# VHH binders against Thioredoxin domain-containing protein 6 (NME9), part 27

Target 1, 330 residues: Thioredoxin domain-containing protein 6 (NME9), of Homo sapiens (Human) (q86xw9)
Amino acid sequence: MGSRKKEIALQVNISTQELWEEMLSSKGLTVVDVYQGWCGPCKPVVSLFQKMRIEVGLDLLHFALAEADRLDVLEKYRGKCEPTFLFYAGGELVAVVRGANAPLLQKTILDQLEAEKKVLAEGRERKVIKDEALSDEDECVSHGKNNGEDEDMVSSERTCTLAIIKPDAVAHGKTDEIIMKIQEAGFEILTNEERTMTEAEVRLFYQHKAGEEAFEKLVHHMCSGPSHLLILTRTEGFEDVVTTWRTVMGPRDPNVARREQPESLRAQYGTEMPFNAVHGSRDREDADRELALLFPSLKFSDKDTEAPQGGEAEATAGPTEALCFPEDVD
Short names: E, the ipSAE of ESMFold2; O, the ipSAE of OpenDDE; V2, 0.75 times the mean of E and O plus 0.25 times the DockQ between their complexes.

## First folded at step 17 (VHH; framework vhh_etentamig_d1)

Design R2 (from Q4 with A33Y; at its last look DockQ between E and O 0.01; V2 from the best seeds 0.00; counts 0 for: pae O 9.5 > 2, placed apart)
Fold by OpenDDE, look of step 17:
Structure R2 (fold): chain B 330 residues (1-330), chain A 121 residues (1-121)
Amino acid sequence: as target 1 above (330 residues)
Amino acid sequence: EVQLLESGGGLVQPGGSLRLSCAASGFTFDSYYMSWVRQAPGKGPEWVSGISGSGGKTYYADSVKGRFTISRDNSKNTLYLQMNSLRAEDTAVYYCAKEDYWSDSYDFDYRGQGTLVTVSS
């Protein structure tokens, strides 16, 4: 009977209010990864937490996962794809870190752990914080009557997709040409943000590719210099913006693109994998995920997918024709 | 099967230097973060250093910062730890460990047999 060494989970999953209260009652510092059900927890920080576990031990340091949609206490954290880490000590919030910034997380863990040790050893007062980012959303609802600052409410009616002009294309000075081609293809660019993506961000962004051999090369490349992050929409045509953008981009491999679709952006501006010049979302779900991750301030109007109230198809009980089995009179 | 084989340990005087190596096999080496962990006699394991799959990002414990340098050669599937200015407190068995960013479990199942570093006058 091979003693299945119970793999001690690094992070405790908090799925109920009772588990939340148990966490709050725990001794020491708890770091809670608050995640959305559609995005999942922040995987890139797990290695950091493992290191911290080894270095500091688990006596006064705890890690937890909490899905925002499952806990009422996390209601204000719902809908945000940006990784959010809440630090609890003695049942009180003592720090908040937003984003998968490993150095910042490590520093914050160490600082808060040291502080908590002093509280436990010396009876010092905990520095309790309020998450200020949560307070401003309540006040903005009241006064917003008058001044027409066009908050780019991407009108709920326009389907959007993400496009990234990758560091290779930017470094080669192809940004303007690519943008022109995007526009010529009938896309409207709603946002154009130039920035260097962080490693943590890229890892989250491409988390579905983590099993691929080229994953680390891709991560390295995407962090090597500035990208242009674009939100694309299409005003004309019945075609899905995601699918149309994928067609314009062409095959993933630039060499394949040159053979099969020489007019594609990847054929024209890509060199070799992973240097394929441009990124696009796989599908609408992926687009929503990617946009939420990279543009957390964009309020995507939740179309209430009113699940079509399944009209109770009145099962007209068709008359059960009683198949009179003829009594074979033998 | 994942295999990690540490080498380069030995006896060194205080202030001396050693270079540890870890040969990796059984997985796509350049796709994973790697770490060095050490365990001194009678003590628990201590994380020492980590490096990203590409080698572009490195991390160090405060106890070794400025003295140790982690590196990797992905063409050789080899992890390195250059240890300078060694101290008696650095005496430990040093293990190479594969990191899994996607695992929720802390599993040392992918550590080698380790290599002993003894710092003694």
Scores: ipSAE 0.010, ipTM 0.238, lowest interface PAE 9.5, mean pLDDT 82
Fold by ESMFold2, look of step 17:
Structure R2 (fold): chain B 330 residues (1-330), chain A 121 residues (1-121)
Amino acid sequence: as target 1 above (330 residues)
Amino acid sequence: EVQLLESGGGLVQPGGSLRLSCAASGFTFDSYYMSWVRQAPGKGPEWVSGISGSGGKTYYADSVKGRFTISRDNSKNTLYLQMNSLRAEDTAVYYCAKEDYWSDSYDFDYRGQGTLVTVSS
């Protein structure tokens, strides 16, 4: 189709119980990518889902994303090291596929869609299942993280950015208040890790030449006590999450922030440089670098040597690169 | 559009003095930390000196401390660097730089085209 046709969002992000219940009420088949925050949605299958949406232009096939930690109904899927695809029809679970197995996913979608069409048209009995493959509790690396898809032309892609509540704000007892304001501004906090940053981390993070007196004071400040390292995303809107977070933070210098953006976080909680309460990445490139530096156990579905496009699996890398590494993460 | 124009460079003998100027426009000058950065032939950029928006705090690299003085005139939107007791090692292109409005990074993305200082016997 030509560039004049508007694209419908490929996968609907289900971030609340209300949206989950709305999805269960949908007519037809819904395929839910249930993912862990620390792994992110399954990028390799996006191309398959796009292909199937084109081939099946019916109102009866829907795709969704759901993070296991965000919904109580997904409790049994938390901590799993592989993507889980849940198939719902008529509000009932009808199939489960584990792993990014594109041939099996395609077959299962077609089979379940045909079955649901027959239920709706012919009154056949829907085959409901219970997912008995779950264990009581599995051990898995439980660092919270999210990695959205990079496709800019779909509106349901999850992107994220780094935020830091700095030691000055933490020492002044403002952490909970700032977190509340972040949530009220429409951000979802995917992880919140308390950490006293090391000098080595801070110097790599800010990438500055040693010897500048003002920079050395910043290094001392950032090492002086705990920070809260946050990964933020937005479930609504199409605005760049990095730019939106920068707007909420306000200008770098708290005195400028109070004059020019008095409602911003730096205006409210910063005193004077370097004590400006919060950090945010400059742009998408810096957000990716800073996240990789501070959360090195994050798994990406693609490497920096190629464009981040979903649907392609890494050859010879094996399932361990697409799965969590429960051993030797630390 | 942010614009920075450096001037005042030239050829000087060791022990001599120069005063660099930087005319700034396109932003609220008195709200920003400003710096001098230099780049010697074949070397990467080196931070030299910095000054707070009000001018109340000044900072210097160890290599220039006691010899260079940074100042600003916010009524004229102008940054200055007084360089005394110049050495051959001070030979470089000198840039004035504006801090990023949002970023905590000491990554000076906004600089002028520079002014050449040559210290040669």
Scores: ipSAE 0.146, ipTM 0.489, lowest interface PAE 3.7, mean pLDDT 74
ESMFold2 (binder alone), look of step 17: mean pLDDT 80; pTM 0.819

Design R3 (from Q4 with S105N; at its last look DockQ between E and O 0.14; V2 from the best seeds 0.00; counts 0 for: pae E 4.1 > 2, placed apart)
Fold by OpenDDE, look of step 18:
Order: C-alpha cells, then structure tokens, then sequence
Structure R3 (fold): chain B 330 residues (1-330), chain A 121 residues (1-121)
C-alpha cells in the first residue's frame, strides 16, 4: 500500500472564517494572496512561492489563498483587482505587498521570515502594521464632503468595456484614426489614458496565459511603448458594449481579420500577432476585471445586488367571523 | 454548436509514443488557433501546445518542447498532437481547446471532454 505522499498543496485555500482563524494561529509567516472571485489568485507568483518553498522550506513559511468576497475580514480588500499579499505572523499583519512584484515579494518574504524567526527564537516583538491604504479610504470618506472634485461617477447604468490601443498602433501614429473609428462606431470614450504599461502590470493583466511562449512575446510587445487605455461605453442600441467592441476590433489574428473582416480595426491596423493594434475584453466579467485592474479608482456602483427587500406582506389577520352556529334547540 | 472530440489517449510505457486527435465541428476550423491543454490528477490545467489557424505557427510549452508536435488538417477539421518520448509526468487528461477568435488573451472558449493519457511502466 504505497503511502500516497499527500502532495501538500503549495497554497492553502482559506474559504471560511474558521480556516482564517486557523491560519492566524499557525506558527511562522503566512503569505496570503487576497484575490477577487472574478479575477482569481495571482498565478505569476506561484513559481516564486514554489522556489521559496524549496529554498526556505515550509516549516515556518506558509502560503494561502483567500477570496475577499468570502471573508468578512477582507471586506476592505473587495473590489480591487490588484494582487494583494498580506503577511501574517503570530496572528498579526506584519506586511502588505501590492502588485505582482516578484522581487519585492521575495524580499518581503525573506525579511519577514527572518523577523519571525527572531521573534520565535529570541522573543522579539513583532512589528505589527496597519494597512495604510485601507486607513486612507476611511479618512477620505469622512473629510471629502466639502471639496466638489467631480469624481467621474461613471453612472452604474452604463456597461463599459476596456479598449487598448496597443504600442504597435501608437508607434505607427494610428491612435487618432482608431479613436475616430471607435467614435464612428457609436462608442463613447469615457477615459483615454496614454501610458506605457509595466511588465508587471501586463503580466498581471494577461496572467491567465502565463507559461505560453506567445505570452512572453505579448508581454514584451505591450511593454515596448505607450498604449492608450480607453474606457468605452455605448449609449445607443441593445447590443452589449463588449460584444460590439469585439466586432469592431475583428479577429485576433490580423491576417484572419483581413480575410474575414477587412473593415475591422485589426484588419486595418494590425500586422501580425501579437501586433494586432487593439485589445478588448472577452466578456463582461473580463471587462470588469480588466477595468478594475487598470482603473482601480473607478467606482462601479454595485446597484444590482439590492435584492428587493421582500416586502413583509402584512398578513392582515382577517377578522375571524365567529360563525355562531345556532344551537338547534331540540 | 461547437464540438471538440478528443481521441487517441491510452496507456503507454515511458519512452513510448501516442498520437492524439481532435475532431472539430460547428465552427470555421481554419479561422481559429487551436491548443492542447492537459490536466494531471490533482493539478491545474497546463497549456501544452498551440497552433495557428493556418497551421503555419506552432507553440510548445517548455515541458514538451522537442517531444510533442502539434499539427492540424484543416480539410478534415482535425487537430493532432504527436507525443513522443512520453514521461510519467505527461500523465493527464488532454483537452483540445479552441482559442477565442476575438480574445487578445489566447483564451479558450471551448474545450472537449478530453482523452486520458497514462504513462506508466
């Protein structure tokens, strides 16, 4: 009966408050990948964690996954697509790393692990931290009553999608022409941000493709120069903004696009993969993920989760008319 | 309706060879890149290989590079994976996957039911 070595999962999934408390009671350092259900955990860091497992061992180093939507303790981390790593030691938060920055994560893991070893061996005090990013949100809600900065509340009623004019199209001076075509197609551009995406950002953005050779080419391309990040909406029509945008973009492969949809943006401005001029979200879920990742300040009003409070049907106790059955006097 | 039907899986000894096939229907086969993805017991899905719609470009995971060969016959709407020098680590369910035509991210919109490949002595 060969002892099936229980392949100890690299990361423990924390899905309940009880598991969270168990994690907090664990000896050593726990690195918690806090993720959103719609985004999933940070895949690119898994290789780092595997490496760390081998190099440092798992006796005092633990990795965990925690879905923010499932744990009340992570309520403040909800809605943010940016990978967030919480470091817990002795049940206390000792560090926070935001973003899939492998060098920073590695450094932080090593530093905190060393610190924890000193705590365990020498009785040193843990340096407990508060996540400052969470504190500023609470203070900003209190003071922000007065100054009328037009927070572009993208009204919750408008479905939005992400469009990216990629570095190849930008470098070829096609940005204005593409924008014009987007507008001609009936899209409203809510935001137009020009920036060069970082490798870390792009890897996070395309993290579901990690490990593919084509992925590295894509990452390299997307980091090669400035992109235009657009938030698109559509005011007119019954068609889904995501689907309509995909149609306007055309097939992923520019050669296929030229053959099958010659009027598409990718047909007109794409050359060859991965130089296909424009990006668009796959579906609404992906759009929400991508928008949350690239535009973390965008407050999407979750109006849709107001389940109609079932009006307590006041059971009007109809008057029990006491049917006085006449006593038949025998 | 898009259908992907994998076949050719089975038991093979280490160092052996298998050829997987995927019969595709319900879409313009040559317009889509196709991939093989595998899932080993207790592991997540792993991308294995991809091929462009025309078949002119092929891609391989490092784990299978030099051992596996992806090909397609667009006239038959069939995707193939020639697997040589099979290893125990190649044991998995192999899925044929259709890449999203529109997705920039090489996402798969459809996959088959899979075929089991077991590499064992």
Amino acid sequence: as target 1 above (330 residues)
Amino acid sequence: EVQLLESGGGLVQPGGSLRLSCAASGFTFDSYAMSWVRQAPGKGPEWVSGISGSGGKTYYADSVKGRFTISRDNSKNTLYLQMNSLRAEDTAVYYCAKEDYWSDNYDFDYRGQGTLVTVSS
Scores: ipSAE 0.240, ipTM 0.658, lowest interface PAE 1.4, mean pLDDT 84
Fold by ESMFold2, look of step 17:
Formats: sequence, structure tokens, C-alpha cells
Structure R3 (fold): chain B 330 residues (1-330), chain A 121 residues (1-121)
Amino acid sequence: as target 1 above (330 residues)
Amino acid sequence: EVQLLESGGGLVQPGGSLRLSCAASGFTFDSYAMSWVRQAPGKGPEWVSGISGSGGKTYYADSVKGRFTISRDNSKNTLYLQMNSLRAEDTAVYYCAKEDYWSDNYDFDYRGQGTLVTVSS
């Protein structure tokens, strides 16, 4: 992907191995924002990169975006909850910065740009590094913060989706009734975890593009009390579990659900947005992302992979302020 | 079948104005939040503005606040974007977007082919 004649993107999107190799062959320093699909690129650093582009010019400083799941070379960065910035010069990794740390990013950019100018002008040796944080074993057995009641693994033949019974339905005492209807609809419930989601979890979980007022109301609701986090499957595996669960839930807006699908769960148990009783993933991609985020200790993929699962457990517990937020625009 | 038909784009000089329209069909228009999303050359999609189903709440990206006004006419199933004080950086294909029907996430679905706005001398 090249530059436009009249407008040059601040960050080039590297979506294929061919583009990755083109980036490696570029002259100068390239700063790559390695992001996860659910998080999106790290928005807080864009203004820093724009400032640096103005201050140092475009000759030897380039910015790029790369989604970790799209490129095999980034396999070991998959599922990480914090943003990762890779610095490439002459096709080699020369620095890594983790977290949206603007002062450190600025210092690192300037230091590496100066070093690369000396390599190019004077023929000095480039100081190549290996990202030591990724040298951990690809597979390990862990009994850390794992819930002992979650001992079963989802088999590669079985597909799963996330379902959440939201705080409004729980507060109204509808949890058991909804679970009964889920079972009557032909789902198996592999996990039922009661959890009060944190504000950080909710903000990472929802990729909200509507205005701030509606999103803040949703955040407040999801944090207002316990939810039940469910992993659903169907025994035969012939029907898409994500699509089937969506159909049982009904339309997002309970008023639409009552009008158009009156027997759906949202029609029966939802009141008004954001109080729509239940959550389900939009599609298979979102289901995989949401399950990895909320249940990082479980193995859901049936594909061979060299990358560790989601990597960090912080996305499901404790503060996550080091994470880039989803691609929100205010 | 959901259809979103954008129109009103064109070539305009910096400082000029355009009004975009989006004719919606195939769904209950007033039940869904709507937004405008734009895609400039070399950039990913950028959310521009949003409006609630009733039209009672409007939202704007910082890059367009004070210059753009979103509105809707639910009796005509039409979404509008009034763009004033246009700048070269506003050059993009503008898409009308409908809120997802089922999903709890608020990602918008891009359905139309868009309308091109070019701001240049």
C-alpha cells in the first residue's frame, strides 16, 4: 500500500506479509503500533506522532499499524492487553516500547532516529535487539489465578460463544429463568461465572462509536452490579452457536425486540436501552475476542499456533490503564 | 434488505459548504442510531458524527465540531450532514452507517457505497 498523491497517511496499515516485508526494506526508522483487533490502534499516541512528524520531517521517520492477528510474524504479540511499539531500522528490530508512554516513545524515537542517521551516514553498526519479553515458553501449564471449577477444555470440534446475563436482569431476579430458557433453546452452559465487571473491562469490551453520553450510560449499567458470564455451546455443532444465540436474544433494542421478535429474551426481559438483559457476540470474530478477554486461561482455538494464548491475565482482572482503548472517536 | 443511499458529495473549495443526504430503507429507521463515517485516502475509517434514533442527541468528533451538523428526518427516512467551513483534510468518501441490529457493541455497519467529498482549489 503506497502513499496517495495528495495526502500521505500518518500511519501506514500493514495488513499482509508483503507489506510487512516492504516496511522492513524501507530506509530509516519505522515505528509500528502492534495492536489487537478489539483494542484498535493506540489512539492516545497519535498526537505525539503528528508532532514528531512535523518536528523531524518525513525523510527517515515512518509510522505504521499492524494487527497482531493478521500477521504470522506478530504471533507472539497476540492477545496482549497493552499496546506494543516495535522500532525497525534497516529491517532489524532496534527497540520496543510497551504501553502508551508518550515521554518514553518520544525519547526512544529521537534516540533511534539519531542512531540510524549515524548508521546511514557513517556506516556504524546498528544495535539490533531481540524482544526478551517474548522469550517465554510458547506453551505452559498454569494453575495461577485459574478458577478451579473451570477444569474442562473446549475441544477443537466444539464451538462456543459468550453470553452475559446483564446487571438489569440479575437485579430483577431473572437469572434462573433466563438460564432455563437458554437450556430449553438447546444450549449447553459450559461456564457460569458471576462477576461485577470493572469500568476498565467494560470500556475495553465494548467498541462504542456513538456519542459519549450513550456510551457512559452503558458503562455505568454494566458496572452497576453482578453479571453472569456464560460460555455456551451446542452439542451437535452443526448450527453456528453465535448466530443461534443472537436469534434467541433478539434485537439489541428491547422496544424493537418486542415489536419484531416478541418471544426473544430481550423482548421478555429488557426494558429500554441500555437495559436489554443479555449480551451476545456479533459474530465469530467478536466471540473469539470477547472469550479471550474475559476467560484468558481457557484454550478456545482449534488451530495450531506458535503464539501464546491471550498472554496477560490483566485484561480479566485488576486495572488495565496500560491498554490502548478501542478505536473511539469523540 | 437494508439500503443506505448517500448523496450530496462533490467538489468544493476550502471554506465552502455541502450537505450530504442518506436515504434509508429496509428497516425501521427511527429505531436506530445513525452516524456518518468517512474514509480519507490512506486512512482507516473515521467516525465523524452520530445521532440517536429520535434525533434528540447528537455527537461529533473533535475534528468537525462547530463546522458539521448532523440531523435526521424520521418522516422521510433520511439522515443529513451539513458541512460548513470545509478544509482539504475533509476530503474523503462519506458513508452513512446504521447501528447493528443484534450486537451489544456499538460498532456501526457500513452499508452504502458512499459519496465523495473533494475539497480543493
Scores: ipSAE 0.131, ipTM 0.454, lowest interface PAE 4.4, mean pLDDT 74
ESMFold2 (binder alone), look of step 17: mean pLDDT 80; pTM 0.813
OpenDDE, look of step 17: ipSAE 0.125; ipTM 0.609
ESMFold2, look of step 18: ipSAE 0.119; ipTM 0.364
ESMFold2 (binder alone), look of step 18: mean pLDDT 80; pTM 0.814

Design R4 (from Q4 with G50A D62G; at its last look DockQ between E and O 0.01; V2 from the best seeds 0.00; counts 0 for: pae O 9.6 > 2, placed apart)
Fold by OpenDDE, look of step 17:
Structure R4 (fold): chain B 330 residues (1-330), chain A 121 residues (1-121)
Amino acid sequence: as target 1 above (330 residues)
Amino acid sequence: EVQLLESGGGLVQPGGSLRLSCAASGFTFDSYAMSWVRQAPGKGPEWVSAISGSGGKTYYAGSVKGRFTISRDNSKNTLYLQMNSLRAEDTAVYYCAKEDYWSDSYDFDYRGQGTLVTVSS
């Protein structure tokens, strides 16, 4: 009977109302990742939670997962793809964070933990909140039929770029640290897929480098083990997500990166070419190409290729003057 | 094959000190973060401390912070845990683990046999 090695999980899975009540009765602060069964829990924040666990300890800080469809208390959170974090202390909701915003989550955890410590030590009152975003959905049912499709498609054209944590960094256990740094740099990670890239995929991906002497070495490296394929976006600032990501990565050559930009990811986690820890798209065009290649199921709403309906230039059939070539009779 | 061998455990009085060692082999030692975990009788395993591959970053559980110091000698492939101001509640088998402190779970697949620390009057 193989002794199932008891893995100590960072996050407790709350799958029943009883477990929910147990969580509410726990001492300290509990951060609940509320997720949908079809998308799963927010993976990118796990590294942050690990950091927090190490730095703060688990005596008064707890992490949990809760599938919205499995708990009636989470009914109002059903159907939303956006990561939602609920903060509970003393059985009461004390904060809500929406989105995988690591800096905001970290700040909120620290703030709420400090508050809870004061409650426990000094008997201060908890600042209980109501999630107001849930209240507005009930009133909108009543108003009537009428007018316009202002589909405020806030097409927030969220510009996305590709990031790859390469096999060298993954093999050295740097994945979570890199992810944390990406988040600290203000990026939102929309997707995090771990897989080993196929040789065919890598060759196609780096086809523009096929003429380089180091191309085969690069291909071999990228196929040598698992990579993390990330879709990054940025919510704040006017800066292009692609350019910003490139800046965070630093110079291609880790040795150059260490000299010129020691704070860069490649300086910190790269060794030597081609083992430079991370990949980023060159420009927006490359990002689109790379994302389409690696994530073919992601329908990027190409709104803009409405090819201008070429106005049917009415080919005014100018009268084909039948040049009667005179039949020279001779 | 990854091998971890813990040593330095023993009987100590409350307030006393011990230094644990872990000899590591079978992997590039300096490329991996290492951790100490402990298991008290009748309790589940508890994470104690972690150190980065280079030794530049150290991490501690709240229960041992300020009392324990993790270090490593990469030239000797050895991990250390200096334990000061020991308490009865520190009584446990201590395990060295090849574990990334960024992992969302503790995997004991790479733990040694452990070394027993008993804090008793």
Scores: ipSAE 0.013, ipTM 0.235, lowest interface PAE 9.6, mean pLDDT 82
Fold by ESMFold2, look of step 17:
Structure R4 (fold): chain B 330 residues (1-330), chain A 121 residues (1-121)
Amino acid sequence: as target 1 above (330 residues)
Amino acid sequence: EVQLLESGGGLVQPGGSLRLSCAASGFTFDSYAMSWVRQAPGKGPEWVSAISGSGGKTYYAGSVKGRFTISRDNSKNTLYLQMNSLRAEDTAVYYCAKEDYWSDSYDFDYRGQGTLVTVSS
């Protein structure tokens, strides 16, 4: 008895047109994180949203998630490199914020919530807007600059890095322990794929020349058994995920790691080169390259991807599930 | 500030020998693997050789194995490359490089201005 554990669902996932229409009929202000499937929802501001919802109250402030590719109404938001936050009240768009700008988001939430309270209590006219910034579509890579005139603004770009739990750590049964330590260090694991890397993948991944003895040992090791390929981001703050992961991993050589950073992953789980338990990208550019190589589906756009398929209809006639029957066997 | 100063290059005939040196400063030298990288005119960088921080393990590109010997003197913070049986294709600017503290790719963190080796009759 007495097991009071606070677990509050922060954001409602809006995956269908029916849920979108239900959200539009909601009382109060709804803040929608419109995200791209390849980078996921904006995690850096989650703590802000949770604190604000609890402190402001649960009856007039709601948060939602919507993947731009799943809803036709969000078609104009597809392919954007930064999160877009749409503010709805009374079924109408009342504000838009681009980027993970926590101070601006907080100010906008408070301003729009105050405005909606006056609409509901006093019958004032709601100020509806159109998002005119949708007139041109911007390439994600082309918006790598900060756009604020305020030096205190947070970065508007989502960052991820690659981590690999290497075959030596997997063979020693340390995978789950390492994953736990990654989470304890403040990372969110966006994906975890078990894969035995092919020689072709490893040679492209490390970009080494054939014939180098150290490189051939590394290739053999990385092909020797399953690895866990992870995509990491940070759950706390807007910190450089690549640099933070490198610090948690420790020095490349496990013997150096044990001398200089004994609490690091390589000190704890590595033995000797090349068996140093974990991989992390060298810098931002290598992280982008390595992620594109190992997870090519994460970088699609309307121009370079499969045609979108979307929309659900309620109350269809006929069989509830269409089965795809194989060709008859002779 | 990491500083690497290469020296010992020059003009040599095919089959000859040279010894390159790299004076290192600004970091704990014996804690880092070191490498030699070369760049011939019109070509990209080519990794040549690497040595562990202690000096106990050495690695060579196939094109130089058996002809080149990497070594280090940790008391003098100096990296060496003994190049024997030199060939025309060894003509390049040779760079001393400090390996990345965290990366396991054997990519280079930093390199100096280099020293030119020309192999010609």
Scores: ipSAE 0.031, ipTM 0.375, lowest interface PAE 5.3, mean pLDDT 73
ESMFold2 (binder alone), look of step 17: mean pLDDT 80; pTM 0.808

Design R5 (from Q4 with S105K; at its last look DockQ between E and O 0.01; V2 from the best seeds 0.00; counts 0 for: pae O 6.1 > 2, placed apart)
Fold by OpenDDE, look of step 17:
Structure R5 (fold): chain B 330 residues (1-330), chain A 121 residues (1-121)
Amino acid sequence: as target 1 above (330 residues)
Amino acid sequence: EVQLLESGGGLVQPGGSLRLSCAASGFTFDSYAMSWVRQAPGKGPEWVSGISGSGGKTYYADSVKGRFTISRDNSKNTLYLQMNSLRAEDTAVYYCAKEDYWSDKYDFDYRGQGTLVTVSS
């Protein structure tokens, strides 16, 4: 009977209030990755946590996953795709880290673990914190003052997608030309942000590609220099903005693009994978995820899909005309 | 099959230097982060250093920070650890380990056989 070494999962999944309370009752420091169901947990930090496990052991250090939509205590953390790490000790919140910043996470883990050891050994008081970022959302509802800060409320009526002009295209001075082509294609650019993406951000952004052989090359490339992050919308036509943008971009592989769609952006400005000049969301779900990740301050008005109240189609009982099929006897 | 082969260990005096190498095979080397882990006699394993698949990010334990340098040559499928200013407490078997960003499991089964570093007068 081979002793199935119970592979102890590095992170405990907290899916119920009871498990949450159990976590709060645990001895030592617990780092909770608070994630959204549509985004998933922060995969890139797992390697860091594994290192930490090896370095400090698991006696007083615990890792957990918690889906924000499944726990009422995490209600305030819902809707944000940015990785959020909550640090609990003695059942109290002692730190919060936002973003997949490995150095900051490591430092915070070590600092809080050392602090907790002193609490346990010396009876020191825990430094409990309140997450201040959660407090400001409640007060803003009341003051109706009309100050016209153009909160770029991208009106809920406009479907948006993400476009990225990648570092290869930027480095080759193609940014303005690409922007012009985007506009000529009938897109409106709502936002144009130039910045160098962090490795942690890129890993999170492309986490669905982690199984691809070229994943690390893509990560390296995306961090190699500045990108232009664009929010695109389309005002004219019935075509989905995501699909239309994908058509304008062309095939993923620039070589395929040159053969099959020579007028595409990737055909014109891409060289070879992963240097294909531009990024676009795969579908609407992906667009929402990507936009939420890169533009966390952008409030997309969730149209409440008010499920059309099923109008009780009054089943007008149309008269069942009993078509008497005559029994022709003959 | 994933194979990791460590080399470069040996006897060195305090203050000396060594360079460890790890030859990797059986996987797309440049697609994975790699780490060095060490185990001293009578002690548990200790993480020493890590490097991203691209080599763009490096991480160090506080115990080796400023003394050790992790690097990789993806064209050669080789991981390196330059160890300077070696101390007696650095005496250990050093293992190369493949990282998995997407697993909640740390499998030591993917480590090499290790290479012994002995720091002694």
Scores: ipSAE 0.024, ipTM 0.272, lowest interface PAE 6.1, mean pLDDT 82
Fold by ESMFold2, look of step 17:
Structure R5 (fold): chain B 330 residues (1-330), chain A 121 residues (1-121)
Amino acid sequence: as target 1 above (330 residues)
Amino acid sequence: EVQLLESGGGLVQPGGSLRLSCAASGFTFDSYAMSWVRQAPGKGPEWVSGISGSGGKTYYADSVKGRFTISRDNSKNTLYLQMNSLRAEDTAVYYCAKEDYWSDKYDFDYRGQGTLVTVSS
């Protein structure tokens, strides 16, 4: 073939403040899918947007993607388990739709497009909103519900995985060096949270090891100081992010890693089991479970979970000896 | 290619004994911890026992402590499970398992084909 199929971008990716300001300057109506990096853009509505672009034309209707964590202007939309669709016309917010509700999105697009045509043609006043009602903390576990059947549960362009820079590497002052190597290996770090993991988190994270003799030492180690909890994705390529991260980390045992993959992170920064510097998920299913556990913004507890009036929850000051202690052999 | 070949299973009466063997190839056997995992009818996999690469440390599930003994012969690349005082609840397919290469969370990443142990009167 002497020609390739034309690639028509359905949704323009808005990843910088400059692109955001450019979007605000566009003529007509722009529908922005504001998504979380962990969930990716809302896939169930893509067929609707494709149909509407064909039927309405490109002149006055535009679609965009924006990740809530990459733009400071989107801070109030962070942490939602469902997409937020922002409707901009003339640089002003004119509507908000929460969730992958295709009938409501279609109606809102048509209504706002008609209103904007009247603004442009007849000089009518644009009805601007401020979205001040966004104080609802409803947790959403799934965003795939429709009044129709889903074709499949295809993932976004990129999947995410958990990475942890463990307390041993942090204590040795290697955090920034490891982060640099992660970036050089072609990963994008979507989140970097410094956290001293609680015993509850660690026991649940490693619950499959409960009852093993070394379990309590593992809990002690992972609670012994700050870790860096990272959410990674790939910047390019077709390879699974989980598998690629495993390769960069190297074998679980640092002695094996130094022998077999000397340039791996565990070879460079691990000492001996369990002190192997970094964690990565075993597979995609494990990554999803680990991310849900450690970043529960997708699983918020409701404030009214405590239905009874207040109980006598005494807050006591933590003792200075509340640290986890590893057993030193050397 | 990693290869784990279990043998030594069979039908035994309650209170009897069996010795399971696992012939290993395709990896540096003495560098990896090994384990026995079992799967009873209608249940998920259950870890039974484990042994360090050197053989210097052994571990047991509470349900088998004092009755089962894990061992290895690194010169023959072979893992063993001596099973004494067998009970009906020990009936399962027993798998030899190799330490997980990548995961610091999961201990083992490969299981053999298994050998059936049936404890029946």
Scores: ipSAE 0.181, ipTM 0.416, lowest interface PAE 3.4, mean pLDDT 75
ESMFold2 (binder alone), look of step 17: mean pLDDT 80; pTM 0.815

